VHH binders against c4kar8. Designs and how they scored, part 23

Target 1, 263 residues: c4kar8
Amino acid sequence: MAELSTPSPASPAPLDGGRGDELEKFTLRGARQILQLLQDLITHRGLITAHTGGGHSFMTAVLKVDEERGRVVLDPSPDPQANRRALAAPRLTCVTQLDGIRIQFPLVGLGEGQDKGRPALFAPLPAEMLRLQRREFYRLQVPLAHELSCLLKAEDLARKPVEVSARVIDIGAGGVAVVVPTGAAEFVIGGTLPACRLALPDGEPIELDLEVRNLNRQTQRNGTEQLRVGLRFAALPRAADTRIQRYIFKTERALNAKARGGL

## First folded at step 15 (VHH)

Design pd7
Fold by ESMFold2, fold request of step 16:
Structure pd7 (fold): chain B 263 residues (1-263), chain A 125 residues (1-125)
Amino acid sequence: as target 1 above (263 residues)
Amino acid sequence: QVQLVESGGGMVQPGGSLRLSCAASGFTFSSYAMSWVRRAPGKGPEWVSTISGSGGDTSYADSVKGRFTISRDNAKNTLYLQMNSLKPEDTALYYCAKESEYWGDEIYDSPFDYWGQGTQVTVSS
């Protein structure tokens, strides 16, 4: 069966709603761009993982693009159950990488048929394709031992200035997520927090402007309520960007070496 | 920068053996699991086998268990597939594929980020 042929331990990872807006600028919607990218996958014989939902997936490839009929043709799975899941799914989420660039696209309206006498899957051309470099997506989960913090210059409920030292829980090229006590300050999605200070383990804190992108309320085991605040970097200087990327790279390599047992 | 070059394919008769090689460069070979994937005429890609970065853990598709052996030489940055008791249904273009960089848990899995051009294996009389 197809599930036995998939590499283990493959796990689907959906895009969350808070990050979907951030990824829109990497989403291709032009017909010409989509056709060219699909053709690149054909030319490079892209190995595509097609996710059917419920943690199930199968390996496929784009056989061809029928521009005249506006559809894409895929290899079916040798596992009939995988094909049935694909045909029943409201969408098939296809992912692959081309030269380290992640390519993801949905297919809806999938049908089965024949192409030159062989079984094939057919779908309308995708209306969108996501094209990401890893650094544009990856968020390092900050080890607690690093005690990374960000000093937020915000306002309280009475609109008076307040400084909140927030623990950084994840960090990526485009921003950070922090936690604060729910009453520490008022945050508004789309609001700007000027002159905040991000403290990395080495060197002086980085002064940067932050934009609030999402807010999520969290209740801890002891009943304590915290607010998770997603913050985007605005106009980040190159030196600051370099320091952040180096922190992420070094920390990730250390964590990966520990996990692989090769440290 | 990453390069994967397969070799060792050819024509063999049923019951014969072949040894495929994949020369890897442009990355720290021992840090990544490596896989063989094949694509038979008229069929989609099929995973064949995976070996861990250290070489200590291997896995195989049911269709090749007991007949194929994956191995690696990390000093030579080379992946191997020993194929014994070959059958006509093993006829395919065989690719080596590199385990993807980790992208985090909040994204759909894409297990491979690079693969080679492949080497043809044909099993016929």
Scores: ipSAE 0.608, ipTM 0.864, lowest interface PAE 1.5, mean pLDDT 85
Fold by OpenDDE, look of step 15:
Structure pd7 (fold): chain B 263 residues (1-263), chain A 125 residues (1-125)
Amino acid sequence: as target 1 above (263 residues)
Amino acid sequence: QVQLVESGGGMVQPGGSLRLSCAASGFTFSSYAMSWVRRAPGKGPEWVSTISGSGGDTSYADSVKGRFTISRDNAKNTLYLQMNSLKPEDTALYYCAKESEYWGDEIYDSPFDYWGQGTQVTVSS
């Protein structure tokens, strides 16, 4: 009885060391910049996810910045266990978003106390804050009316080539997220889908290679599964990149104009 | 630009009811799960409820289960929270939040990528 060694899920390939240097360009280390960004988080009532390690996290928010004491004040979790984990953690990794820009910052030396008679968490000001302004990280939420689609060349369970028309739900300079009908194809993270076709409103479809980066399977109560697939542009011709950027820019402008009551 | 605008908050007596609304724009509303999150002073943000993009699936925090009902009208791009049997403990700023769907390789995630400014709910005798 040969023990079928269940193939160990391929550890996500270590983010190649070159990405560290790229992230440095987006790292704020200036005290004034850090304070301003924290103040912006307060102003925008930022919902922050604080990761404590071990796959645990809780939601928090910045209550205030105490410049005199050089500390940030955070909301505690309503879950006492989460607070205990936070206080025990050598480092919190805080993640949030403002205006479509991902913000990440570490907090160390977390303590608990009272702010104006209310429970609060305290930490020294972060030494650095990552603000990912990269266009590649920005994803435009595609308006339904645009009906963007991507023809995916994939394989089914039998490894038979299949073409799947997927709805594009968001698009950025670096890739797209799509919704795929249940059972339409099999996807593997890290797999490449060659010669796919992205349909934009402004012309002929763009032929491109896509890499599967994320899979989100949602099972509905009715038993129907929806698969969302995150796809990176593996090889994008310059002309295609220009078209994608133009589309994003145009769409953003239109959405902003509409939001301002101009449409 | 993604916009989420909450409304319907106010002051109510214990046992009362409110219906919150969230007007969504700037994205394909039906493609994303939506959530309500609330923030009470000294208690931090708390997840309240989530509804799938299709509206077929809903989930609730234990603290609101049986009292609150999340719903959505995809034709109107609107999220709702019906709150019944309100308690003083329900006093909070209520946020409408869009669930994030990031295709990136980030080790650390945030469940939400957009939220509104919130609407204040106060339950007081």
Scores: ipSAE 0.828, ipTM 0.935, lowest interface PAE 0.6, mean pLDDT 86
Fold by OpenDDE, last read:
Structure pd7 (fold): chain B 263 residues (1-263), chain A 125 residues (1-125)
Amino acid sequence: as target 1 above (263 residues)
Amino acid sequence: QVQLVESGGGMVQPGGSLRLSCAASGFTFSSYAMSWVRRAPGKGPEWVSTISGSGGDTSYADSVKGRFTISRDNAKNTLYLQMNSLKPEDTALYYCAKESEYWGDEIYDSPFDYWGQGTQVTVSS
């Protein structure tokens, strides 16, 4: 009789997607802290996105925390298929925000039932909850597939004019962050880059003036240094602003649709 | 501090109309897309509609398409939802929600970072 070693429940994939030790300081594991945070989600009627895997998710909320039974009660999805996926999933990854702070937590052992005569989902209390401070300013992280670029008119170390094609990594109504190869140009915080060109997918590049607001040097895994430059739109025509906002909206919508399992 | 305050909810008969409002403060309103989400008892939250910061782009759930209209007045920092041809199935708590910052490198996303307390809409004969 070969004892089928019940495969040790695969340690739930880290909430951090592999960011390891850096996120530990933001991870709550105390029972009281977890209960309080879940209660806060109830109080604030937290809108939660529950990821079921395979690129599927649904929106839910915490209905109740049952401390005696050690379980959390969630709203079911209005989509029966989403509920089926949720129940079949070995783990839900729940994501929400409170006051600009991102909250992530896993739920395992999901079941369905009734709370006060209404359909509900039940799970044991999460073992951990991650709290991450969000940026104060809205920035859309640009999908790599979009390959947005910005032609920067800058100066080199010799103060010779140079043009640098930089990859746009995030974009908002107020500016962009770009990645520039180290040594391609010299940037000064507070400096203005005139007559730059932002390339969007929907048409001709946008000519605009940019102000350097931040510089961040990062060493890549391959040992190459990259310079991240935060740029503010110093002068943006109204038409350009509209195009940028449209791009952000469309991109965000597409990403959210995908995240919600609609694509 | 970011604040979103919904109003305009109430009780209406089937086929009736309501206009919801959301007063926004604590952020540059025109810089962010805004959404309406509704939550009914026994049903989880459901996305209803989204409008871009400029107001030039809108999207709707299939269940409300052709009946609901999202709009905004950026000068007044106010979001609106015109609801026509209301049905009992539209009964819910309606939330105004601010779209969150997207992190393209994140595996898991949440579409909203702020929302109000909601306004109750009840459609009943």
Scores: ipSAE 0.849, ipTM 0.942, lowest interface PAE 0.5, mean pLDDT 86
Fold by ESMFold2, look of step 15:
Structure pd7 (fold): chain B 263 residues (1-263), chain A 125 residues (1-125)
Amino acid sequence: as target 1 above (263 residues)
Amino acid sequence: QVQLVESGGGMVQPGGSLRLSCAASGFTFSSYAMSWVRRAPGKGPEWVSTISGSGGDTSYADSVKGRFTISRDNAKNTLYLQMNSLKPEDTALYYCAKESEYWGDEIYDSPFDYWGQGTQVTVSS
């Protein structure tokens, strides 16, 4: 049995760099919402990739929800080895898409049996499901040539006001990541930086409030230390959101065209 | 809005041939790999074949190698599957599937993000 399409890179570990808090707002934990979403996957014949660990996965689908027993029922793989790996795995990470929304959920306690005389896989209903919109999750890696910067209104080590011009290294709908020299300012996770200015290549800088979400110290090849600061947009006017999304779209298109030989 | 519409299914005798088509709209067709996936009665989804965006690279499940040929016409936004020497075990609902957008390295892979309603292929005497 052949594996799914052209091989993709191995599945990533859980999110690094402090983005785990960002996922919480996309997580469903309500029983009614979870049941409805599973029914939608059934209705729309969702193709699901089930990751079993060790770089292995198989394709499946939700056949039905057995609400009385609190179980979800899945298609088995046509590949007996994939089924064996699934039954041996401590959990499956199921991922699919519905109406432009990426859906991910864990299944634990997978077992095999029959459903209406046909082989099937069974698991307890998931206690949570992740619903992720690409627009809200995706982070564009900013090309160096664009020289995007953000003026931060922060405090120095002596707790005095300081303005720091920081290079933007990635940008998405919900925030930016920037780098500053170590010691240029002191940042506190959860702190708010009011009236910062984000400079996009087209137009005047955008004034916005930022919340510090994560901090990572990095040592460059030459031994110089810098600080990576993850910043969330606290309040974003509609016009500012439009400009940011247009920048992301235009830049992504340009980078994609070059990578795919659209010179 | 992405739409994928399969056609060309039907009933054929063992050893017969069919040509499936998939009309694509709502995205830049030539920028994405496309696949055929099938679901046989009582079985889970099974990957059949994939073709690169340019059409230059193809791959096939072992069960269909030498009998099926995937192709695409990027000027017409259409994906094809030529199916020859059909066997009863090829009976299935055949779906056209689009390669997923890139989501970054920090999320689990999902190879497809859109698929059609499917077209039924039935091979019986």
Scores: ipSAE 0.630, ipTM 0.876, lowest interface PAE 1.5, mean pLDDT 86

## First folded at step 16 (VHH)

Design nd58
Fold by OpenDDE, look of step 19:
Structure nd58 (fold): chain B 263 residues (1-263), chain A 124 residues (1-124)
Amino acid sequence: as target 1 above (263 residues)
Amino acid sequence: DVQLVESGGGLVQAGGSLRLSCAASGFTFSSYAMYWGRQAPGKGREWVSGITSSGGSTAYASSVKGRFTISRDNAKNTLYLQMNNLKPEDTALYYCAREWPSYDEYLEEYMQHWGQGTQVTVSS
């Protein structure tokens, strides 16, 4: 009776060398794959956050892929200043999600023009697109109907304590992105917001500490400028984590069911 | 055009102190959070500290917490970094920045508004 030595689970490779290799696994460089993914974005009317640098972004969408000319057509911002920033930027970083998978791609050589008599932005097709098929990178776009909010404890410009009710726009296992009115509070990347309250539909708000991870001034499609704040859960109790995960899972299922025509 | 000019770097012995300054121009300084970063030889840029536009809140990397103090004078359009109890591992080119890339591991943001930096060298 030969004792089958159960192979000892291989120690996870050190995170440092694997990040680059992991990223490569998720990078699409094939022309056909890129075209297909862009077409999928068009088909799904995926909203794209275009980062122009300097802490600024605007909402856009891929309107068309022109294969003959090798270019992508984007919806311009209703804010002329955002468009100017975009055109002046050496590179746009476009971020979106499709089926819960984060998609990121660079655009360089942005120009403005007209498509079918409408203002449009043009760029050469991206040379690569990142499609992050990892659960850890999953960010659920919060349905507008759920009205998730996070009460942020911060300071205003006068250094007075303020509580700002911020709309949660996306949520993942590691944190939330919220939108606040410009000037409602001051934030700094790396700063901690203690004793904030995340409101989920299933019960009492969750008290948690949040760390500011990113700040960007975002122009919405309606022309309104808002501050988008990326927040990491600094200390999340296990019970809270479970609730968040449950919410994400439940919501994702509902969205998928709806997309399949079940609702 | 946005300009950031760092100064105050130099050679210091371990345990010593330096005060860095960053002169800002070309934008409304008081309307922006400001940051210090550093780049050690052969390493990438590292976030060091941040301060809100009003100066009411500050943040520090764990490696410098308790030793470094960020401050600002909005009337002078100047950002400061007081560095105490300096260590050899603090040796780096220190940069002032108006924006910092998102810590989103996958977002490549071009840093457009960084200064040229000031060299800090800490000897053993």
Scores: ipSAE 0.714, ipTM 0.908, lowest interface PAE 0.6, mean pLDDT 87

## First folded at step 17 (VHH)

Design ga10
Fold by OpenDDE, look of step 19:
Structure ga10 (fold): chain B 263 residues (1-263), chain A 125 residues (1-125)
Amino acid sequence: as target 1 above (263 residues)
Amino acid sequence: EVQLVESGGGLVQPGGSLRLSCAASGFTFSEHDMAWYRQAPGKGRELVAGIDSGGYTSYADSVKGRFTISRDNAKNTLYLQMNSLRPEDTAVYYCAAQKSWEGVTYYTPSEYDYWGQGTLVTVSS
């Protein structure tokens, strides 16, 4: 009876950096965001595939984060050879998933350590972490000629209610991405923004609840920092959904017509 | 002022024994992880042995079974008992300290907060 070696699930290959512009939207560079994501990996005991190059990888996990020293502590491989490869590698590419979202981050400067008498690996905190949210829905990039705005009802750092007028940069059936000035409000991933108002060109603003799904700080070419906020429609009335779909369809058609030289 | 002062180095024949001491002052010794590093001529500094604030020890493979690291917190002193010395053990031996953090010790030279001036150990027939 030949034990059919169940093919070890193909370790997800690191995403080649070639689609640089598109990946930037999903790249976290904020120290707080990185720390939070690493902490989430600890909390969920997320298994990480660490790629050392040359087609070699090993399974690891984040054990601890030393915020003061700026270090991440990793579980070493049970294979001493894998650990040697990791330590010799100029870069470790870590790939994992959390709540169905692919996470990828580089570690540079891997060293040996000990955690309560057990061997450990450590590295400086990653400078960036890629968090690829599966687009559940097609997202239309809102043309610059279209001024879609969303009035966000949020809180500031003092938990005071604030209203922030945000420019919508993309829209889909499942939500919107908006940009706000840095410091305009405090956003928490998983938090709900109630009774927000989405302004569409075809009529009165749509009142809706929005769930914060993603936060990304972006530096504009002019050096101005903006916060991109990915928002999910928490409860969308059917009539609102129809209006959003109509807008998307109409806009796509117009863009396609323009691309074909018709407008 | 923080000071780590190594002593006990010298000339010894192959197979001989030495005991190094490192006297620590100017910081809370019991709250620091301690290590011995060595640097041979023309080589980089390498870990010999480490002992954390909890008493857990780590050894380089090259010295495992021959060397013993220990600490006396009451005396603020780190020790390295070296037995069965070999010519390849010839080096300047350094005492190093890093602040303890949640039982994690980083065995990279750059992670240590304080270093001694070193003591020379020469193993020669």
Scores: ipSAE 0.831, ipTM 0.931, lowest interface PAE 0.4, mean pLDDT 90
Fold by ESMFold2, look of step 19:
Structure ga10 (fold): chain B 263 residues (1-263), chain A 125 residues (1-125)
Amino acid sequence: as target 1 above (263 residues)
Amino acid sequence: EVQLVESGGGLVQPGGSLRLSCAASGFTFSEHDMAWYRQAPGKGRELVAGIDSGGYTSYADSVKGRFTISRDNAKNTLYLQMNSLRPEDTAVYYCAAQKSWEGVTYYTPSEYDYWGQGTLVTVSS
């Protein structure tokens, strides 16, 4: 009756597909690069979360890479149900970390085998592997006490200019997520919001252009409705990038120190 | 020329026994992982038993305790001892060879380099 896999604290879930174009420059497709990266996973004995779909996953590891036949050999789950799901799945999405670098890759055509008398799984080598530094995918959850805000230059439902002060709920190297009251403005996915102002605790607000990447309507605990808007930084100036990275680093360090000292 | 030639098939009553042989030539037998597959009418080929170059064996659940795979590298011959035969064991049995690589065997039929022509086993009263 016990579940055999628990997601790692790092970044075990697959990255959102809505970021696909952003991730292309971090995607390896060369056979030699893929073989080298898989070998690195073997050498470091990296633990991999393999997602089979339907919210199911299991823990595995790359045991060997057969360069001549083009196969990767994987450790099976001790749970027979997880192995059956994996063999039935059209695709496994494998997620792991190597030296702080997030690695994600698909496997298709999973089959059964053996390795020196032990059961094993195998698949053709992946056609691509995603390799990301932490700063390229990390999103800091902004503490409520910071009251971080972004002034959005948007349009209302009548297509007239409005300025909306939006609370920033998370921030990363490539963008922010904000919340606004439902109906405060009209947002269009792919639309550009020029000359917005991001208010950080240190210094003057940063002027930057934002692109709307996603929208989600949310009902808060108190029953109020709000709109979560995912925004990408367009052509971020170097000084602005430095300030954002410093804020993220300083805040993360402070939160980690509080967690260690708060017990 | 690579050859895998099965023999020993035939008609057997339920509960009976049969010994299959597969004579190999044209490749280095000791450097290959060997297997018996079977195919019943209207079904795909399924693994019955495998034995790798190091002597490790694998068996389908349906034949465990009844069938024994073995190999004789000096005679380039693979064997399958089939005991307590059931009507469900009726099939054409195939010998297959896969080049050994670091103790790994891939059991998908398309991974095997060489196949025999098969020998029919019929289990009927």
Scores: ipSAE 0.734, ipTM 0.902, lowest interface PAE 0.7, mean pLDDT 88

Design ga7
Fold by OpenDDE, look of step 19:
Structure ga7 (fold): chain B 263 residues (1-263), chain A 125 residues (1-125)
Amino acid sequence: as target 1 above (263 residues)
Amino acid sequence: EVQLVESGGGLVQPGGSLRLSCAASGFTFSEHDMAWYRQAPGKGRELVAGIDSGGYTRYADSVKGRFTISRDNAKNTLYLQMNSLRPEDTAVYYCAAQRSFEGVTYYSPSEYDYWGQGTLVTVSS
């Protein structure tokens, strides 16, 4: 009976930095974001493949984050040779997955430590973390407890300017879906709604231009008809993008925490 | 002012013993992880032994079974008992301190907050 050696799941190869411009959109450089993501890895006991170069890798995990010193503590390999390679490597490439999202980050300057008498590795906090979320496709369902609204500047059937306060039902890096009462305004697919205002919980509304991408009439259980409008962000300022991404990340984390029974 | 003052160094014959002491002042000794490092002529500074605030110890392979690190929190003093000394143990021995973090100790020279001036240990026939 030949024991079918279940092929060890191929350790995901590090993404080659060649597509630099495209990867920049998925790269986290904010200290708070990095710390949060590392903490999430701790909470989820995420297994990390650490690549030391030369085709060598070992499995590790983030054990602790020392924010004050700016250090990440890692579980060492049970293989002493792997640990020696890691310590000798100029750079460690860490690859993991959290909630189906690939995460990659470099560590440099590895050292030896102890955690309550057990061997540990440590490094300075990564300067950047790559989170490969398909921004184009990921949309956060806005919790009902969150009141995200978008003030739409549109026209009615008579081409008279109207302002419609719309509830945001989902949000992504590329746009929002909103619901409006039927007949509140006339929407044209491909049309631009200028100087709209997206209200986020963290501060002043974001002024932005929105492009109508889809329209869907929905009948509620109560028989009321609503119009779902899919809107793309047109020429989103970088600062606005950052705020939106921060909101999405924070909200997603909260939802996941709740789902785990933590709240 | 933070001070680490090493003492107990000197000349000893091979196979002999010395006890180093490090008197700490100016910080909360019990909340710091302590270590002995040494630097031989022409060599880099290397870990000899470490003891964290919880009492867990670490030794360099070269000194295991011969050296013992200990601490007296009441006296704010770190000790290194060195037995079966060898010529290769000849070095300046430094006391170092780092603030404890949740039971983690970083065994790299750059991670220590405070250093002593060192005490010379010479093992020679």
Scores: ipSAE 0.851, ipTM 0.944, lowest interface PAE 0.4, mean pLDDT 90
Fold by ESMFold2, look of step 19:
Structure ga7 (fold): chain B 263 residues (1-263), chain A 125 residues (1-125)
Amino acid sequence: as target 1 above (263 residues)
Amino acid sequence: EVQLVESGGGLVQPGGSLRLSCAASGFTFSEHDMAWYRQAPGKGRELVAGIDSGGYTRYADSVKGRFTISRDNAKNTLYLQMNSLRPEDTAVYYCAAQRSFEGVTYYSPSEYDYWGQGTLVTVSS
């Protein structure tokens, strides 16, 4: 009898730009800090999603750390194909979240080992580990009813200044994603949009500088083309940061209350 | 000075048997995980069989049921009994040692601290 394959659950994805300048301040590179964090994962039996590339991943755990030799020992997958992909991959991106702390680290040079007769995987210790509080990685999906917008100061196709009012679709501590009609302006990855204005529901718009990080063309239900623009906050004053965090907090509470019937 | 000295290689007919030995000196044998690796012409070194300090074994799929690894800690000697030999088993066979860590053995060739010079096994009509 044929077995139907169940789709893999949504695995925690590596953060975009995991080696970007914005994440550097959360990157541990000290050997002592890395060893302690790996030991914490062992002690708390942290479950890790290991990404092998091509959209494939498997669940694992850190079993042991060999401090003298500089090796980390991992639990293999029960799926032989996942183990073959891991051993063939040039890099394994490990992602976990323990007690609200997101941890991400690369492993290279995976090999096969054995732990008292049981199969195991191993690799050299990572040279770096990313350690983030929820605030540092979370993105709120903005409810459509909020009509959150950002006024972008950009250029049109003729290189003339234009202002584009863009709908904000998600927001986090480090930036926003917006949508605009295709052709409304010319956006260049790495380009800076100075003096844009982010309109939150309460209070005056926030003036901020934005950097274009990604562009993605999308088709709406009615067939209309639009452009998704990923934008990073370049210079975010403390007051602006506070207002953005308050918006996220209030909105999360409201959405949670609706999910529980307004308890 | 650490030494691993293999012996017992030679020419043998397909279907035959051969017993390899590896005499170890210069390190505490009982504190090391031992392995046999082999290298055929034009190929990289591959694990044949391993045995850790606690006696747990591992075999390459290609040799399971035909080869038996064993160790004698009193004689500081590692053995490989090879039965039902095939032409594909033709290779230089190497003894390797890795210091044990909490029952873990790392089976990549780069993880072994000590290697022997190798003994040639030829399986041919």
Scores: ipSAE 0.623, ipTM 0.845, lowest interface PAE 1.1, mean pLDDT 88

